# Ledger of designs, part 1: miniprotein binders against p40896

All scores and structures are predictions.

Target 1, 331 residues: p40896
Amino acid sequence: MLMPKSVALLRIRYTLEAALARGFTTVRDCGGAEGFLKAEIRQGSLNGPRLITCGHAISQTGGHGDLRSGALPASAFDSCSCHFGQVGVVADGVPECYKAAREEFRRGADFIKIMGGGGVASPTDKISNKQFCDDEIKALVDVANSYHTYVTAHAYTAEAIQNCIKLGVKGIEHGNLLDERTAELMAELGCYLTPTLVTYKVMGSDQFSAFLGPENSRKNTEVLYKGIDAMKIAQKKKVKICFGSDLLGPLYGYQTQEFRIRGKVQTTQEILLSATVTPAEMNGLGDKLGQIKPGFIADLLMMKSNPLDDITILDEPESNILFVMKEGRIY
Below, numbering starts at 1 at the first letter of every chain, in headers, positions and changes, except where a header shows other numbers.
F, E and O stand for the ipSAE by ESMFold2-Fast, ESMFold2 and OpenDDE, each averaged over both directions (binder to target, target to binder). V2 = 0.75 x the mean of E and O + 0.25 x the DockQ between their complexes.
Where letters were taken out, [cut] stands.

## First folded at step 17 (miniprotein)

Design r4
Fold by ESMFold2, fold request of step 21:
Parts: C-alpha cells; structure tokens; sequence
Structure r4 (fold): chain B 331 residues (1-331), chain A 80 residues (1-80)
C-alpha cells in the first residue's frame, strides 16, 4: 500500500458508503476484500453494502493473480476486483489448491475465486493462456462443494471458459472472448456470466491508458472491443448474466456507468434482473433478496423515475435515488 | 399552493400479494391523515409506482416524513 493505514481505512469507509448511496445494497467482491470489512458492516460500525467475499483470488505461479512486483502499479488496475494490498495467493498442485481454498473459507469466504486464464493488467501472463491443470481446478471445485458453495473463475477466452465450466466451475468473470458454442455450454450447465465492461472503458480512456505497459495496453484494447459482442452472444444463448463492474477504491464512482453500457445490448428488464434476481440466485439468496415480497430482506430503493422506462437514471443515482433501505434501515 | 404532488417508484420488483397488502394498508393510512394525504398505487411492469398528494400548509416539510413512512410501511409488510 502507498498510504498510511489510517488514510486507507478512511477511504475504504467512504467507498463503501458511496456504493450504498448509489443503490448497491449487496456487493460481491472477487478478490481483495478482507473478512474484517464484512464483519464491521454486519456489526454496524461501517455503513456499506452487504458483502459476499472470496478473500484472495487463487492463482498458479505466474498466473493472473500472481502480482508479485515491488515497482509496478498494475495491481490497482488488474482485470479483477483490486484492493490495496495482496489481491491473490499462489497455489500449485492439488494439495496446495485444497489448502488455499480451505484457508479462504476459514477466513470467512463465501465462495472461491480462481484465475482460469490470463488478464489484461497482469505483468506475468498472456490473455490467451489457460491456467491451472484440470486436477487443480477439480480440487478447488471439490473444496467449494464441500462448503455448499461455488467456484467462479476469471477467464476471457472460449477455451479457458470451457475448461473451467466442464470441471464444475459455476461462474465466469469477464468472458470477453467467448463464442457461441461456449455460451451454449454455459447455458446447458446453468453457469453464470458476470461481464465487467466499464473497467475497460475507464482503462481505455485518455486518463488511464498511459498506466498500461505495451503488453497490457494491447490486451486491454483487444478485450475492450470484444466485450460487447460477447455480451450479445451470451444474451442470445440465454446465459444467466450477473451485473459487475470490476472497479474498486476511488474508481467505484464509475460503477453505475455499467448500466448505461449494458443498455446498448440488453433490455432494461434484463439489466435490472442481472443486478437483482440473477446474482441473488447465484449466491443462494434467491428466496431472500431481489424482490419486494413477504419474508424477503428489505433492500429497497425509492426513486424519482422508473428504471424500466430509462435505464440511464441508474447511472445518475445522485439525482434519481431519494432513499436507500438496507435490511429495513434507511440510509 | 399548499398542494404538493410527488411521483415515486420503489425498486426492486414487487409480488402481487405484497402490492395488494400495501394497497389495503394505504387505505388505513389515509384515514389517519384524512383529506391532507392521498396515495395512489399502481404496479408498472412489476415496479411499485406511488403518486402522493399532500394538501397541507406544511406540505414541503411533510414530504420527507411521508415518504419515509411509506418506506417503513413496505418494510413492515415484508416482515409479516
């Protein structure tokens, strides 16, 4: 981390409060959110979204989650969720995979995140690489099954995605280069896709493109242009789609732009379901969250306009959200 | 004038059962406030739409209080 711990903690508090104020009453973090944040939110000492966490993302040596460098800022802008500090852990071979997954559950994880392929902002891999051997992925899935939860995988390419889901991985993060056959297989297996298009828009902007090295700039450009096409394919093949942004810290303010980007591909109803019902189902909360219904948790937004008429009002939360309720408390 | 009209939407989607319970509860709320408060409910593609009319010298002050009351009413119905 580049700042004093006390300053970092104050910025985390601001970030969580702002996300809640933007209407995100539940957030799933795919790497870097420490278990104490979830505990503090539950205890009420921090105001923020309900957190569903994986702890550290699990990577092979030299994989996407292996961000060991003392000189490079790439950890702040990798293609996954990124907090200050170590975002991933390394595990090679079946015994280490068992131990790494069990350690994350011991530390309070709700699911396991793995790096099933390369990424854009990774100093050590290529976007096209498959990562982990089949027995390693199966080991991680076996551990998650023993805890009655799931594995989700960072993966961009059709080959990496198919390898993961055939071995029992339930979710795919990003998926920008999937093809029609892969989408068919995802739908057949009941897998979830979480696109995160806004992060590529932000990283490709004039303000941030200079932070990428030549290899990472090329990777980012490739996935920027393919992401919307992949979303169209997934929609056509009826893949279960969840809402995600892959933004952390000071970039969280951009997270609502994902609504506007998805408006180019999905109907407003499809987008709203992807942010409510579908992710609740993925996380075993389908009978508790995502609807206003007797026995459901009171996570509600009071809005000036109907998002079904115009999805862009969710990209303007400061003007359109009057009140946020989480677990029956107004914020 | 002293009349304030507010159109609001409650997200996420609502079940028909809870929407009906809310409609019935709003009738009782109107009895408490009399002619000063009128709330019309519609469900538009599964989303609650409330049109709130406040006819009172304190309509601007009551705006926030009434909206919070409606929010808490929905919460109570979800817990039942």
Amino acid sequence: as target 1 above (331 residues)
Amino acid sequence: GDEVRIEIYIFPGVSPELAERLKEALKELKKEFGAELEVEIRVENGIIRLEVRIDSPEAERLREEILMLLFELIYELMEE
Scores: ipSAE 0.690, ipTM 0.905, lowest interface PAE 0.9, mean pLDDT 82
Fold by OpenDDE base, fold request of step 21:
Structure r4 (fold): chain B 331 residues (1-331), chain A 80 residues (1-80)
Amino acid sequence: as target 1 above (331 residues)
Amino acid sequence: GDEVRIEIYIFPGVSPELAERLKEALKELKKEFGAELEVEIRVENGIIRLEVRIDSPEAERLREEILMLLFELIYELMEE
């Protein structure tokens, strides 16, 4: 949804402050967060989690990151940057992929996000679509490698996942329709899976289901139920798993429900590692973040209840967290 | 007398070094409080578990003080 930058900034401030209060000391954004937010947080002008950002998700024309209506020609849409709400940028062909990835890095991206397959919330694509040609994905990977970082891809299907990871993509967002063969390959290649089960649960709820059109509601239902099975398969095959939520706008408050959902599939220890150690390692910060050790950054939750006994404790942070420490500062 | 039991879990990223340093600090704490304080530390399955038993008329006050001291110690160890 398009909104004035001024309004977006106010909402972003609230969202980041609230995320920190819920115990998230580091957050990875996979599309939309601009690099300046990281500077504001580091300088202390904004209280929030440490941000790891990709800038804009890179998509093909008509891909999951292209939210333009198919009923209108490309010329009908304004390229004005005066509004907020662009999760993605469109790049077609190797030269445009080079340019798009380089521009994100120029603006302070830590990694690249691509749309490697179709999505639920996009108007013109199917979940079954494989997005980008092989040369385009390779181009994006090559640029990311030159910056000594990774590409992660939005992908649901086994085909889309395999296509991405064979070309050097190191992360898969969602992965709800992966199979055993795909999970084996992910484990072999050291690929990270970031499930985002809560977004589908929330969007499919009675409260929010009306925000999805009929087709998107159908797609959402499909991926929701498959996502739990995908988690089981990924665990069985020892895929590296990160914690994720992928909530939009006013739904950010539900981010902790991912703990509750995962508690049905993962052990408490596995879930906690997916929210600390594993994502730190994925982002090249495994020696600084995600552990309580000498020489690590002092990001700590002091809790009155033990989430190791019941992971759902983390779904009620207001009742269970005494305080949050980030970089040695108590909030 | 009032008995208070504190059980503290530290996770993730448990290191032998952290556990040993905590053990030493807890021994010193026990010396300061004498017979009124019992301390045990265990490392199991990548979790540090601290158990503190306080037998004192001031057990609740001491609980808060001990928790803060332990937190400060962990913080200081991380900042090294």
Scores: ipSAE 0.559, ipTM 0.851, lowest interface PAE 0.7, mean pLDDT 89
Fold by OpenDDE base, look of step 19:
Structure r4 (fold): chain B 331 residues (1-331), chain A 80 residues (1-80)
Amino acid sequence: as target 1 above (331 residues)
Amino acid sequence: GDEVRIEIYIFPGVSPELAERLKEALKELKKEFGAELEVEIRVENGIIRLEVRIDSPEAERLREEILMLLFELIYELMEE
């Protein structure tokens, strides 16, 4: 549905303001956020978290970022100026991968997101699919390296994760089906895992079960229960873990439930570090963000209650946050 | 009672330097208000735990003042 630009902007404003109010002073978008939003936030014309963006997630034809109906030919989508805020762009082969990555950087991307395996929400792929050939992933990594930044990949399976990280991918989004060997390799290579457990929990709930079609619901169920185990494995092997939610549209409000979910497998300190220090390091901002030190950006939460005692306090921001400071400004 | 206790946790990655600056600031506050302030600061595992005991008829006011001061100090220190 073509949303008027005005309505889209209003929704974006609300989403960003709400995220900031929930205590998120920096947010990494792994597909879909337009680069201009960063400028608007920096200029103060839009209130929200600092954005780190990849632009479009880069996917192969029929990959997780290719949301085109498999029932229609590619030509059916050529005329669709439907600004489907396309989470992804399609690139096949080394030249197209070079072009796609360079185009995202041209448009102000801070990093590259790729679809390295099949997904839950995509209509045509299987979770077990590897996506991209080795030369394509390498091409994307080479471009990102030329910009002194990283590639992160959507990947669930041990095979897909290993394939990506052996080729220089530095981040794994989700990773719900990783095994011990994969986690060891991730730790050895200094890769970052960003679990997003809340998205599966919410989408799997009775309230939102209609959000996923039957096939996607089945896939969601498969990865939901494995996600907790993957977290335990990753933690055991000392994988660098970042905080993530990966919620879509109206579900953004549940982003803080990730704290509650992780409280089952991580200590409060580990969770907080995953939401501060670790993601700052991943994004080359370890000397500027995520810590309370001289010369760091003043991003602070003042809270009524101590989340170190109970991590679920962070899942109730309306009751527990006194104010949010971002870059020295109170919101 | 006339006694107020505040406990503040600062996390993560707070430097010992910040802890010392906070101590000094609290000393100055004590001088300014003449209040009985007991301050304990512990730094452990990247967390600063600040415990302030205020024994004063103005304890609630001082609590607010201390919180504001601490916040300002943290902010200023970060902006250096």
Scores: ipSAE 0.503, ipTM 0.823, lowest interface PAE 0.8, mean pLDDT 88
Fold by ESMFold2, look of step 19:
Structure r4 (fold): chain B 331 residues (1-331), chain A 80 residues (1-80)
Amino acid sequence: as target 1 above (331 residues)
Amino acid sequence: GDEVRIEIYIFPGVSPELAERLKEALKELKKEFGAELEVEIRVENGIIRLEVRIDSPEAERLREEILMLLFELIYELMEE
């Protein structure tokens, strides 16, 4: 049973305030957070992280973002979404892709999110699916370029990733089945990878595995075990890596566990870079965010311990963060 | 008198230019507060480390206020 809109609004406020308290001063949302939330945070009527939003993810008919039918409960999609809007929108063919992307920018999007391949949590596709024709992807990239921003794509397989980045897609979300040749190409093209391993760990745990259907459970298991290998490949090939969690619904509180998972394959400096400088660069904010430097925006954490000595203190934010500053204001 | 000693770290990484300006600003702050407040700065792998000593009958009450003042000093230097 879906929650009334008034209850959903209260949960979104709580979620945003909690994320800020955990030290996330900027959050990039890849589906569901619309421009009105960004505006309310900027005006100060809602406390939360700076939002970088795509509005709705864009999918083909029957693709990963086409949620018109499926086995997953509605609660599996609520963690980073506003209950006021659909997470995805469907566009088939070049004219519809132009229109869909332009509509998202009209509604306040900062970038375009597309489904470049199949996924775990969608009702109608397989991980092996290649989604959109080349001309459709090119159209979406052309629109994003005309707004001086980028396209990022959901993709797991090497084939889907290569198809997207060769056509000008700048970012890949997840990428769990990345191979070495594809990682070399990503690095050559200056593309960004955002692994999101915590969501698969949590969804596969005893507490939460019942929320997946049989096909999605199988897909989740496959991507969980391959994701660590893919991150090692990406690191070896010097792919630009960003921090992300992709947590849904009541699972959002687990987002800091991604720091701990990454500690198994990256140095603390690499992890901290992936959560600060690299995502700021990806979003055109590399001269404003991610460092304590004159002329930069004052987004700061006061910590009891040095995260370079032990990255896991960021997975214990309630014990280790004394104060959070965003844009010079202490929260 | 009561003494409070605090070790804190400021994230994210700091540029050498701002770290030097912070060192100078802390020297001026020491002149203003005298012996009641000592702040020692070190930059460890690009991360600011502050060791704060408050020697006052109200040291515990002042702890939070002084930490916030130091946090705001960094903000002011970033705006310059």
Scores: ipSAE 0.637, ipTM 0.884, lowest interface PAE 1.2, mean pLDDT 80

Design r4
Fold by OpenDDE base, fold request of step 21:
Structure r4 (fold): chain B 331 residues (1-331), chain A 80 residues (1-80)
Amino acid sequence: as target 1 above (331 residues)
Amino acid sequence: GDEVRIEIYIFPGVSPELAERLKEALKELKKEFGAELEVEIRVENGIIRLEVRIDSPEAERLREEILMLLFELIYELMEE
């Protein structure tokens, strides 16, 4: 939901502080976080994790990032700059894709996020939809490459995933419906998979299921039960796996439940690596972040309980973390 | 006397360099605290494990001090 910028900033402050307190010293935002937040964090005006941002997720008309009601014409959704809360932008055709990606970089994006397939929490698409034409994806990839960074795509189906990664997309968000062949190709191409299992769990719960309309609820159910299988397949094929949650707004606090869910399919070490080493490498920070080594940035969790013994300890940070250190500062 | 055992796990990012630096630091720590302090370091399955045994009437105080020192050491090593 769009809201006044003043209100958004207050919520952002809380969200950032809370994420850091939960032990996340670096967070990648795949749609919505503006680049100025990074400067504020560096300056110390905001306390929060280091941010890696894409700005707005780029989507086709009627794609997963297009949250406009299909019942209304496009003209009904004109907005002003006084509001905040846009996750995505719409770009159709190669020129618009060029412009959209360049604009995100102009505003401080570290990478590009695209909607490469249909989603759950969108009003006008189907999960089975392949989104963007090949030339559009290539255009987005070309721009990202010119900035020496990557494109990641929201994609569920084998078709959508393969289409994206064959065109140079280096990250796949979700991937719940991938098959063995797709996983093999991902591993071969060195693509990164970021499962976000907790979002489906939370949205399917009694508490929050009402926020989904009937169609979105159906779609959510479809992908929820496939996510664990997708993880197993990806693990088997040695796909590079990152940690993710994909929770928005009030649901963001459930992000640590991803540890618990993944404990069903991954070892504790695998999970921890997915939340440290692997994502650091994906973002070109493998020589600075994600490890306790000489010359690395001092991002540390001091814990009174050992998550190596039980990964669910990380789902209870309030009880188990003594303090969080980010860049040598204790919070 | 009071005995306190400390076990510290460091993960991820195990390196021979880090392990060696920690070993040397622990040797110095042992010298400082004398016979009241036993230290062991192991590298297993990509995890550095530090074990400290404190045998002293002031074991709890020493525990806190040692933990602080170890933390500072790790921090300093990372900042190099």
Scores: ipSAE 0.563, ipTM 0.849, lowest interface PAE 0.7, mean pLDDT 89
Fold by ESMFold2, fold request of step 21:
Structure r4 (fold): chain B 331 residues (1-331), chain A 80 residues (1-80)
Amino acid sequence: as target 1 above (331 residues)
Amino acid sequence: GDEVRIEIYIFPGVSPELAERLKEALKELKKEFGAELEVEIRVENGIIRLEVRIDSPEAERLREEILMLLFELIYELMEE
């Protein structure tokens, strides 16, 4: 993102506070959140969710995390790395992949995010684009394994997903074009899927379609209608599903609409587990988060109605959430 | 009013062990407040439901304080 550091800092503070108020007591960030944010939240100088972070998403040159215009030289990206709120970093070849992943862990990352396929909003790739060579993905996985954590990958297509998970990638972000064979393989390998349906609905709306160029608008339309079908397939094949929204910047206010969209495909219990127990397990926190249980961390919501009876109350948090507790503190 | 009745739900899902501890702790709490406060707990599909009755001249003023105390009670049981 091309904005002044002072504006980026004000927006991240607001974003964190608003997410906590909407009931998100833990957020996994797949690009842009730096390790100092975790420290400031733990110290209480910022109010916000517990953060699970990857630092920067790692991309190949011209991939989804490479936000440079195709007209700019490679050196322009180097100068852009100083912008606060940058979401990605570029690494080409095995040695650069080792270094990039190790640098993110040195800076406090809890996991590695890679761009395993093309994106909707990125300027220089296609949705069908399989990204990274196999040896590069394996290198990233090897580094994550040496830190006893995981790699998760942005990927839409069955081909990109299968390539990533066969090489040891544990999570798939989005996955809108997966097929039954891919879902079977994900379930067999114990992989996690994090669908993010709300972002395509929002980006395709009249209010925000101008943000996408003509080619990106077409890419967004292609994935908008496939995501529900993909989630049905994943559920049928018993893939582990997590809750996510993939909303950028000012769109964060729409994140709770994901609950409502999920209601068309998942039972209310499945949705609630996907936002609590399943992601806690994915991140090695299954004995600490996601339930009200002795020895667990006190992350609680006090609500006017039972979300198991009506999941849509979570899409109206200002009307339905009375209090939020995170780590025993009421907000 | 002189009496306030409140129905609330606590998310996420609760283990049977903690739900039992909460039921016991609520019995102790009722001894401290007598007839002015009644709290009934049910677990509906793994979600805590609390029915709170405040019978006091100051019931509306005490609403928030009582709800926060119940929230803190659950926190203390999780810490054990």
Scores: ipSAE 0.617, ipTM 0.880, lowest interface PAE 1.4, mean pLDDT 81
Fold by OpenDDE base, look of step 17:
Structure r4 (fold): chain B 331 residues (1-331), chain A 80 residues (1-80)
Amino acid sequence: as target 1 above (331 residues)
Amino acid sequence: GDEVRIEIYIFPGVSPELAERLKEALKELKKEFGAELEVEIRVENGIIRLEVRIDSPEAERLREEILMLLFELIYELMEE
């Protein structure tokens, strides 16, 4: 959802503080968070989770990151610099992919996000679409590798996932339509899956049905139920799984519901590892974050109740968290 | 006296070193208060499970002290 930059900036402090209060000491943004936010948090000007950012998700023309109306020419959108929260940038061809990825790194990105397949909440693509040509993905991967980091891709279908990971993409966001063969390949290649089940649940609810048009609503319904199956398959095949929510704007408050949903297919321990150790490793921070060990950053939750007994405890942070420690400071 | 039971889980990736430090600290605490303090610490699958049983008129105070001590020890360990 596009909003004026001024409005977004007014809300950002609350959003960040609220996420931290919910127990998230580190958050990875997969499209839209600007590098300055990360700097302000590190400096203490903003209170919030440590941010790991990609800048803008890189998409082809008409891809999932291209939210422009198909009813208007591309030139109709050239003058609109007034909107904050643009998730994606458009890059077509190898040179533009090089430039786009390098620009995100120039602006302080920690990794690259690409739209490797069609999406639910985009107007002009189908879930079944494979996005980017092989040479474009390879270009993006090569740039990320030169910065000693990874590419993660938005992808739903087995085809899109396989295409990305065979080309060196190390992360898959969503993956709701993966099959056993794809999961096996992900495990073999050491790829990370980040399911985001809560976003589909919320967007599919009557309360937020307005977020999706009729076609997108249909797509959402399709992937909602398949996401649970995908999690089971991924777990069975020992795919590395990270915690994710993929909530937009006012929906951030539902972040912790992902714990509850995952409780249907993962053990509590598996879920907790997906929210600590695994994502730390994915982001090259496995020796600093996600564990209670000497020399690790002191990110801790003190809780009233043991989530190992009931994962839903994590979905009620207001009642169950005593305090959040981030970098040795209590918030 | 009032019996207080504390069960604490520390997760993930906790070292055996932390468990030993916790055991030592709790032993010292027991000596100081002379209270019936039973402590069990287990380390399994990256989890420290601490069980403390306090049978003392000062059990609630001891509970608070144990929790504070635990927190401080963890913090100090991580900052090393």
Scores: ipSAE 0.525, ipTM 0.833, lowest interface PAE 0.7, mean pLDDT 89
Fold by ESMFold2, fold request of step 21:
Structure r4 (fold): chain B 331 residues (1-331), chain A 80 residues (1-80)
Amino acid sequence: as target 1 above (331 residues)
Amino acid sequence: GDEVRIEIYIFPGVSPELAERLKEALKELKKEFGAELEVEIRVENGIIRLEVRIDSPEAERLREEILMLLFELIYELMEE
């Protein structure tokens, strides 16, 4: 959820610093982190991970990235719009999609995030909702291709996923309700899946379930228990899998629990590759990041024990990480 | 003097080329520090494992500095 602009700014700073301390030397943000944060981190005025950003996620009216109440008129978007702290921006029709994607690239985005299906936390859509028309998705993909990068899409259902990837979307965020045919298609097309299992576990817990409204609580329950099965299917069908958490606001501190959850269904090597080599490849950085190799950027962790022997040590970073190096600087 | 023995791992995975450079660099480092510092390297399924022995009256004080030196050595080899 959105928060006051000044509080959101302070929270992002603390979140970024904490993520670096937990060993995340590069983070891909799928909504909310604007290009000026990258500049501040590069200059050293803000400590944090290297950021790969999309700026705002792009949504249709009433879609997953549109957080306006259904009681607000359409003009309220213009009156209540705030770039900082927003999950997304609204674009309807091909010309608006061109403009929205170009604006995010102008502001420093490295890729485009779209809402290709309904969500759990959004107020006005259903999880079964396929979002955007085909020409709108194609327009977004065309813009991203002209910048030599990609579109990734929020999508849960097989129908939404298949629609997006057939139109040239390179990545799928979440994918909790994919089926075997969808996974086969993703593998055939070379698409990436970024599951985010921890967010559903945390949001379904007694401590945090009140964060959701009644209908969103039901949506969360539907996806909570299917996400692990979806990952098993994707792994079996050789889908390229990246590491993600999709934690909102004050929940970001739980991000390392994703390692422990994935340990139930993936080998330690699969998990480690999903957090290093595979996402570097997805983002065109496979010759610079993800390995200790001559000519690569020095993003390193010094650890007390080997994560290949026990992946759960990465869910205990305060006890197991001695030093973090990013771009040759020790933190 | 005091003796400190520590085992550390460097993540992410290391290429065979850099692992060989590190083995050679550690050989030269052992020549420079003599009996006060010993570092043994293994590469376990692509992960660097370093076994460090510091034998000095200052061993506990030097622990952090030696670990940071080893970290910087790896950085230097990546720049080459």
Scores: ipSAE 0.633, ipTM 0.886, lowest interface PAE 1.3, mean pLDDT 81

